VH-VL binders against o14526r1to248. Designs and how they scored, part 41

Target 1, 248 residues: o14526r1to248
Amino acid sequence: MSYFGEHFWGEKNHGFEVLYHSVKQGPISTKELADFIRERATIEETYSKAMAKLSKLASNGTPMGTFAPLWEVFRVSSDKLALCHLELTRKLQDLIKDVLRYGEEQLKTHKKCKEEVVSTLDAVQVLSGVSQLLPKSRENYLNRCMDQERLRRESTSQKEMDKAETKTKKAAESLRRSVEKYNSARADFEQKMLDSALRFQAMEETHLRHMKALLGSYAHSVEDTHVQIGQVHEEFKQNIENVSVEML
Short names: E, the ipSAE of ESMFold2; O, the ipSAE of OpenDDE; V2, 0.75 times the mean of E and O plus 0.25 times the DockQ between their complexes.

## First folded at step 19 (VH-VL; framework fv_cixutumumab)

Design m3 (at its last look DockQ between E and O 0.59; V2 from the best seeds 0.53)
Fold by ESMFold2, look of step 19:
Structure m3 (fold): chain C 248 residues (1-248), chain A 122 residues (1-122), chain B 108 residues (1-108)
Amino acid sequence: as target 1 above (248 residues)
Amino acid sequence: EVQLVQSGAEVKKPGSSVKVSCKASGYTFTSYAISWVRQAPGQGLEWMGGIIPIFDDAKYAQKFQGRVTITADKSTSTAYMELSSLRSEDTAVYYCARDTWYEFRSAYFDPWGKGTTVTVSS
Amino acid sequence: SSELTQDPAVSVALGQTVRITCQGDSLRYYDATWYQQKPGQAPILVIYGQNNRPSGIPDRFSGSSSGNTASLTITGAQAEDEADYYCNSRDSSGNLVVFGGGTKLTVL
């Protein structure tokens, strides 16, 4: 590899590579969150079904038995608890839809990002190509300068001196054009690399903001269900206290 | 041996101009650029501009744009730097240096002239 | 942007190793060149093209670069190394030349 290729690209392209890799991890994290919430929804649904079964057991009590009023308290409590967990299941299923919708938006953004990456990589290739040509242009110029200096020292004919000077000037012009191409390609590469880095950073910040909002919704849904379960428990205690031993 | 011989010290009044010469010997004058660098007393090196004689192409630092003119005379192998509208802040040592412009990203100044002291005093 | 930044002063004990740094965004694309200047004298070239040493410069002088930072290293500093050290390079356009502010090296 050339001095320019090894010296420059190892340092600069690594930073771009790291940023792009981070952006690509966003959709993976989104799918993992959806899977986690799906498992929690399944747990809540299973709990709801189990409590509904207990409610049926409580309703099987004999109407004429002395324990019948207390079985009714169990039935009501079990039904209400089943409903609490069913409601959480529904909230989590709605949240999964939001997570997956966000995931599809991320994929659209990722597709647009591919076009920018291609453009940036093209700029890298242009700069690399011009960088490889500079040593050739330099060496050609130096060789023409050495020829010209030799002729100056040897007092060669004016015709040969003029030919050498013309060749040196042509080599100088070719070198200057190569330098101008390098400076232009370098400026274009730098601008595209900076623009891409800023865009990838903004994408990651937007991703984290959306993930935080989704986790907030999850936490809120669980908190609301916890409050409802507590209310069911307080009602259960009050209903037990209201059952009279004399009415048994 | 490669040499850059600069003109002698100058004492100038504010508002005047100074033209410093730099005569090159021991190499093909048109193969290298000539850069001009100044150094005020107790201060660092400051690039003023330079010229590539084969193109007759001069470039200038923004700070000096409009006040400095750098030229080259191929027939005498001599570069010139002229600074106009002199102020007391222009009191400095002015160096010329041979510039390996063809090395481009690895370009360097070697050799340097001995410097020309320019004093701007009322 | 194309400015080159150097620490104004650095000290080193006789025989020890010192590093003088030069920092600027343009150093990602253009090499730093290093000059030594003693009082009342013209600068002399000590390092160019990252780590090329001209004839007559002791091998205790070396150069390196990483990212936007270039370094001049003096291994086994000698009393005669006490001087001002300047880096230069091209500006962000690649068309102009810029110098760092200089570093005064004191050998203790």
Scores: ipSAE 0.575, ipTM 0.836, lowest interface PAE 1.7, mean pLDDT 87
Fold by OpenDDE, look of step 19:
Structure m3 (fold): chain C 248 residues (1-248), chain A 122 residues (1-122), chain B 108 residues (1-108)
Amino acid sequence: as target 1 above (248 residues)
Amino acid sequence: EVQLVQSGAEVKKPGSSVKVSCKASGYTFTSYAISWVRQAPGQGLEWMGGIIPIFDDAKYAQKFQGRVTITADKSTSTAYMELSSLRSEDTAVYYCARDTWYEFRSAYFDPWGKGTTVTVSS
Amino acid sequence: SSELTQDPAVSVALGQTVRITCQGDSLRYYDATWYQQKPGQAPILVIYGQNNRPSGIPDRFSGSSSGNTASLTITGAQAEDEADYYCNSRDSSGNLVVFGGGTKLTVL
């Protein structure tokens, strides 16, 4: 993650929009995470149900013949697997609740942030406005200067020279005012933008930390289930091994 | 040709004042600013201040605030820099330069005067 | 007030390229101007704005900027390029002017 305070400087002062847009993706990511986990839960539930059906199929095995006891082994293992996946489903559903709760909190935080950075947006707009005026004001002044210089070279009357000077002065004053406004707007923008950038960064860092924690929970839930599944398989193998051909 | 002609070398005692002149020619005096920059022996360039003649408005570096006065005479196209309460540390070459103040994103100094040597010694 | 910083000295071999850098917070908002000064002479403007050369300045001189830095580049240094180079800009307020400390360029 880049330091926001160093990267908000862009052409045409679009840094605010970029950073704000980035922050707005937080809640979206949270929702997407919830949806993703929900889909995983559905898969696990489906798996559970499928295993349950498989167990039933095993139970329908013919009780006749020497192989009959092994159907019980299949039944038991299938049932246990169904339970493992069901448990994971429940864990994931609980996790979804946590994600959604976080999402609600995040929305509140974002709402507050939006209110707090409105002044920065205003500053951006003000700066943009005053920046647009500067080229024209500058051009006007330069044109007046050129005219005045031309008249000087042409040895124009003092009266005409005075008139030209007055026009130049007026243009100069306009430019001066524009520059002052620009400097003021820039200073204001800089301060507010820096504050906003720091705020955005803090929000994103907090968000990422929380998301990582949720991912950790997700990973842990899946891992636990895999361990259980592994145990079920080991048990299955052991059960088969414990049944000798002579016993059947 | 644009030229800035400065007054001659000065030798002053500590505590006294010096006033250096800079006469501009070859351009419209009121269309540009004049900046003053000094350079002590073996040292770098130091901006002291400047004036926009059309406004008769001078600005000063903080270091020299209250001790330097920059003025402009539009009738003679001449800028002045007066430095008071002179110290040995003020021994330097003082330059005037034409400043394109209307370039709000830059500080253009072109051309420069040849410099005026001011020596402060007891 | 803002400050501009330069390396006090740099060297370049004849015909080689050298870059002199100026750094300061004000350069984020304002352009650097570069001056050449030889011993006993007044400074001469060599680069202004983004990359503008005054008349009489060789095309081997160029300017660039990035972030809070500005650079003067001499491509194919000549013996006569040995001099002190200064950057200046407006300060952070935009009202005052500041100079860098200068860089002594030696051509070897």
Scores: ipSAE 0.439, ipTM 0.781, lowest interface PAE 1.0, mean pLDDT 91
ESMFold2 (binder alone), look of step 19: mean pLDDT 92; pTM 0.945

Design m4 (at its last look DockQ between E and O 0.65; V2 from the best seeds 0.58)
Fold by OpenDDE, look of step 19:
Structure m4 (fold): chain C 248 residues (1-248), chain A 122 residues (1-122), chain B 108 residues (1-108)
Amino acid sequence: as target 1 above (248 residues)
Amino acid sequence: EVQLVQSGAEVKKPGSSVKVSCKASGYTFTSYAISWVRQAPGQGLEWMGGIIPIFDDAKYAQKFQGRVTITADKSTSTAYMELSSLRSEDTAVYYCARDTWYEFRSAYFDPWGKGTTVTVSS
Amino acid sequence: SSELTQDPAVSVALGQTVRITCQGDSLRYYDATWYQQKPGQAPILVIYGKNNRPSGIPDRFSGSSSGNTASLTITGAQAEDEADYYCNSRDYSGNLVVFGGGTKLTVL
């Protein structure tokens, strides 16, 4: 993640909107993560149920014949697999609760942040407004200057020259005021934007750390289940090996 | 043709004051600002200050604040720069330049005077 | 007050391209203006605004800016381009003017 304080600059002071938009994606990601985990849980549950059915199918194997004992091996293994997936389902469901809880907390944090950065948004708007006025004010002044210069070249009467000068002065004053307002607005914007950028960065970093932690939990849950599944498979193999042809 | 004509070379003693003039012609004097820039021998350009004649408002670099006075006479289209409490370090060529103050994003100096050499020696 | 920094000296071969750079925080908000100065002469405006050349300035001179930097580029340097080059801009406040330290360009 880039340093937000160095990247809020852009055309038309659009940096605030970009950063704020980025921060707003946090809660969305959280929700999406919850949904993703929910889908995984559903899959695991389905898998569990399917394995349970498979176990039942194995149990329906004919008790007659030399192969009959091996159906028990299938039954036991299938049942154990069903339990493994069921356990994972439960773990994931618990994790979803954690994710949702975090989402709620995150919304509170975002609400607070929004309140804190409103003044920055205002500063952006003020700066934009003042910036738009500057070209017009400048143009007006330049036009007056040109008129005055024209009159000078034409050897116009002093009275007319004085009148032109007065108009130029008024235009100049207007431009000066506009420039001063711009400088003030810019300074205010810079200070507030920097503060907001730092706040946004802190929020994003915190969010990412938390999300990583949740992902770690997810990974751990899945890993544990895989270990269990592996054990069930090893047991299955061992059970098959332990049943000799002579025993059947 | 736009021209800035500066006063002649000055030799001054330490502690004294010098006043350099810059007469503008070929344009409407009140439409532009006049900036003063000095250059010590073998050194770079240093902005001292400027004046917007239409407002009779002068601004100064911090380094020269309290020691430099910039004025403008609209009737004669002449700007002045007075530097007091002269030191040997003030030995330099002093330039006046037309400043497009209304270009708020830029500092356009065009044209420049030919410069006035001020020598401060004991 | 804001400061502008320039390399004190750069060299370019005849007919080659050289870029002189000016750096300062004020350049984020204000344009750099470039001046050429030859020994014993007053500075001459060569580039102002985004990329504007005054009348009489060859088209081999151009200006550019990025972030807190501004650059003067001479494309196809000529012997007569050997000079000191200065950048200036308004300071951070917008009320004052600041100059860079100047760059001595040598044409080889």
Scores: ipSAE 0.560, ipTM 0.839, lowest interface PAE 1.0, mean pLDDT 92
Fold by ESMFold2, look of step 19:
Structure m4 (fold): chain C 248 residues (1-248), chain A 122 residues (1-122), chain B 108 residues (1-108)
Amino acid sequence: as target 1 above (248 residues)
Amino acid sequence: EVQLVQSGAEVKKPGSSVKVSCKASGYTFTSYAISWVRQAPGQGLEWMGGIIPIFDDAKYAQKFQGRVTITADKSTSTAYMELSSLRSEDTAVYYCARDTWYEFRSAYFDPWGKGTTVTVSS
Amino acid sequence: SSELTQDPAVSVALGQTVRITCQGDSLRYYDATWYQQKPGQAPILVIYGKNNRPSGIPDRFSGSSSGNTASLTITGAQAEDEADYYCNSRDYSGNLVVFGGGTKLTVL
């Protein structure tokens, strides 16, 4: 089994509590990621609007002066940069939808997990109840055995010996049933604890894997925008060179 | 005062059966279980099975399932262990022991018989 | 697993303290019982229950457990303590009995 499965059986169920607490934090971290990406999208949108404003400034340049062709190069470049950042804003807004959809799936999984925890706690109570009764059943059986031996030594009638033997057998059967209930309750508790530990570990692994994939999508969107900005810059340099050739 | 007296040593051929007896005295026979434990030369102790006479209920280790039969006769306070289809690997000392079946957290044996040597050779 | 594991051999200097261990998954829920066996003899009960000694067993013998491990401790080991020591317990189901492989104690 896994590291958590091997060490989940701590003296005070400490491993179970740690794993369950970690699972409860998953939806919170997902919401925090969505909020972070939302702020980045706002930054990109603000940048896009600022570049569009610069483009308008370039449009307001001297229409009949010697710099008119160069103002047009500035306008085109500024417009294209604004569009690059607007597209990143749109990609980030779509990514926020993906993060929130994952958050909804986490809530469904968490509800099922809570139901399983209740079942596990019920198994603990069953085990505790049976464990409390076992010493009484053992004592009763041994008392009947002592009574039976005493009557045998006193040379009592066969009728009283048969009666004592019957009482001992009834106590023996009651004890055997209690031991069987204990063994069954213990096995059920251990199975439910192991199953819960394995489930919680798998849930954490899946969460980490999905969060890394969402971060990968974020990184890809930013990288793609940086490539596009570089292309706009190269086009800007070429357009400046073309204007310089035409001026002379 | 409490004693378990076992039957004498036996020499057997492969494929045959052996039946070892264990006569209890000094206590109420039906209050305790009887367990059977064997020990091959130079080897450790190995639980074979046991019986709780008050229920006529026998249990066996998986290794011996189908080859061992454990019974008890309450009228003579005697337990029996019969091992069939003997092999040379069954050469061992066979012990009976009084077993405290009523202990729900443990399985302890006191007293033990002196052992019965069973030799299986061709 | 339901098996009980013991070290094959342990040594102790005369008068010193030694610990013999028994490990198995069933020991989380069931007590280990300890037996001493000298060559050519039947085993003798040494420790039963949590830490009980039968009459005739010296008080230098004690038992303890933690997790899935049980221990037999001999404080002030004597030459006569040289023997094989076995643990047993219930199996993981609680229905059957299992023995450890035994530990040979040598007193130096």
Scores: ipSAE 0.547, ipTM 0.810, lowest interface PAE 1.8, mean pLDDT 87
ESMFold2 (binder alone), look of step 19: mean pLDDT 92; pTM 0.949

Design m5 (at its last look DockQ between E and O 0.54; V2 from the best seeds 0.43)
Fold by ESMFold2, look of step 19:
Structure m5 (fold): chain C 248 residues (1-248), chain A 122 residues (1-122), chain B 108 residues (1-108)
Amino acid sequence: as target 1 above (248 residues)
Amino acid sequence: EVQLVQSGAEVKKPGSSVKVSCKASGYTFTSYAISWVRQAPGQGLEWMGGIIPIFDDAKYAQKFQGRVTITADKSTSTAYMELSSLRSEDTAVYYCARDTWYEFRSAYFDPWGKGTTVTVSS
Amino acid sequence: SSELTQDPAVSVALGQTVRITCQGDSLRYYDATWYQQKPGQAPILVIYGKNNRPSGIPDRFSGSSSGNTASLTITGAQAEDEADYYCNSRDSSGDLVVFGGGTKLTVL
């Protein structure tokens, strides 16, 4: 059984498969982020519509009642809160576009990644094939050497010795060609494995950095809305204080 | 029965060359390679190169490229190593060894010659 | 530079077990071979392949390998085992030969 090919590919195949699996999860996680943000945008839109409904309730209240001036304060506050949450909805929808655009960039990169996997697997097959042939070539060469040595000890004629040497040389040439193919296939495999590992690691690092940046944008949008909601609340408090009790 | 007999000690001046012989007996000379390994005083073993006589070509360690020539004469079952442009740092014991080149996963040498001392001095 | 790394010296008490190691990237796909050298003498082969002993080498010598590391183990070290030990292998290209720097074994 081929020691070199199976030993190297077995261990590196596991590490290579783990890296490749991680890279494959990138587009999946990007889609999941987009879905999460979409659900948050739906929550914010629902809130906005509910506040708009409260504003309409305040505007349709009894205008001749004692509480009428304060209903107008409620209406203004409810309208402004609806707008705050609608704006967050729009910011999140824009962020979804950024996430999906990144997803499209990932697909281009992952086409190259898939091609690399195929190329690396081909190199493994070549190495495995040549590694399995080497013991056979070695055995054949040694058998020719044993025949040659036996004839030398038996004081065989020079003609028979020359025939044995010719057979040994042909076996030696076959073995040397097999060893050269093995060395070339091993070098190609090692280079492709190293290149793939470095590329996959860089892809994972870039993906994680980009995902963190998208989450940062999400957090910023939510915080901006939180600040605006606070401003609406302060305005609401001031408007209540400005309504004179004598006018009520 | 298998023996590698090396030529005698050499004393050389810087800038000259030395040619060490290694005569094989007790086996079919063309079935194995001959490798050359040197050892400077107090230092470790250093592979210089080797030859597979049946192909009449040699391989050399990068350090010695351009300075060493390894040849073999099948008719006398003798390998030669010639080192040119000698320096004091080339003072060492030079061994030949029978090399099982067909063991493609390894590089094992058995037997070894007794060594040839080369001294490079002014 | 040396592509195979050995510790320069290792000590063992008489009758104890010692491991001498050889590290290099090429050992992941090429076998290490071990040689013993006593002062003023040519090296002799003690272990080749994974764990093959030539005729005349005592059973207490064995070899093993894992990853990029090969080991020569001497079980029940004797006074006559005191020597320098070298590993060699193919280089990373598979075309050339490299030796480790050698390990001086001292039997205490």
Scores: ipSAE 0.532, ipTM 0.804, lowest interface PAE 1.9, mean pLDDT 86
Fold by OpenDDE, look of step 19:
Structure m5 (fold): chain C 248 residues (1-248), chain A 122 residues (1-122), chain B 108 residues (1-108)
Amino acid sequence: as target 1 above (248 residues)
Amino acid sequence: EVQLVQSGAEVKKPGSSVKVSCKASGYTFTSYAISWVRQAPGQGLEWMGGIIPIFDDAKYAQKFQGRVTITADKSTSTAYMELSSLRSEDTAVYYCARDTWYEFRSAYFDPWGKGTTVTVSS
Amino acid sequence: SSELTQDPAVSVALGQTVRITCQGDSLRYYDATWYQQKPGQAPILVIYGKNNRPSGIPDRFSGSSSGNTASLTITGAQAEDEADYYCNSRDSSGDLVVFGGGTKLTVL
């Protein structure tokens, strides 16, 4: 993650919108994560049900013949696998609840943040407004200066020169005011933007930490299930090995 | 041709004051600002302050606040820089320069005077 | 008040390219202006604004900026380019002017 305080300085002061937009993606990611986990849970549930059916199929094996005992091995293993996937389904469903709870908390935090950064948005708007006025004011002043210089070169009367100077002065005053307003607006923007940037960064970092924790839980749940599944397979192998041909 | 002509070299005692002049020609004096920059022997350029003649408004670097006075005479197109309570450390070449103050995003110093050497010695 | 920082000295071989950099917080909002000064002479404006050269300044001089930095580039350095180079800008308030410490350029 980039340091937000160093990257909000962009052309046309669009940094605020960029950062704010980034922060707004947090809740979206949370929701998407929940949806993703939900889909995984559905898959596991489906898998569980399928294994249960498979177990039933094994149970329908003919009790006659020397192979019959091995159908029991299949039945038992299939049942155990069904349970493993069911357990994972439950774990994931619980995790979804956690994700959703976090989402609710996140929305509250975002609401509060939005209220706090409104003043920064205002500062951005003010700065934009005053920035737009500067070119015209500057142009006007420069035009007056040029006129005054022209008159000087033409050896114009003192009275006319004085009149031109007065016009230049007026234009200069207008420009000065515009510059002052710009400087003030910029200073205000800088301070508020910095504060907002730091806040946004803190929010994002917190969000990412939380998301990582949730991912850790997800990974752990899946891992545990895989271990269990592995054990079931080992047991299956052992069960087959323990049944000698002579015993059948 | 735009020119800034500065007054001659000065030798001053510690505690005294020096006033350097800068006469502008070849342009409309009230349309630009005048900045003062000094350079001690073997050292870099140091902005002291400036004045916008059209407003008769001077601004100073913090280091020189209270000790430097910059003025402008519109009738003679001349800017002045007075530095009081002179110290040996004030020995330097003092430059005046034309400043395009209306370019608020930049500090355009062009042209420069030839400089005035001020020597402060006991 | 804002400060501008420059490397005190840089070297360039004849005909090669050199970049002199100025750094300061004020450069985020204000343009750097560059001056050349030779011994015993007053400074001369060489670059102002984004990349503007005054009349009489060779086209081998150019300016650029990024973030809180501004750079003067001399493409194809000549012997006569050996000098001190200073940057300046408005300070953070916009009311005052600040200079960098200067960079001595040696042409080898």
Scores: ipSAE 0.266, ipTM 0.689, lowest interface PAE 1.4, mean pLDDT 90
ESMFold2 (binder alone), look of step 19: mean pLDDT 92; pTM 0.948

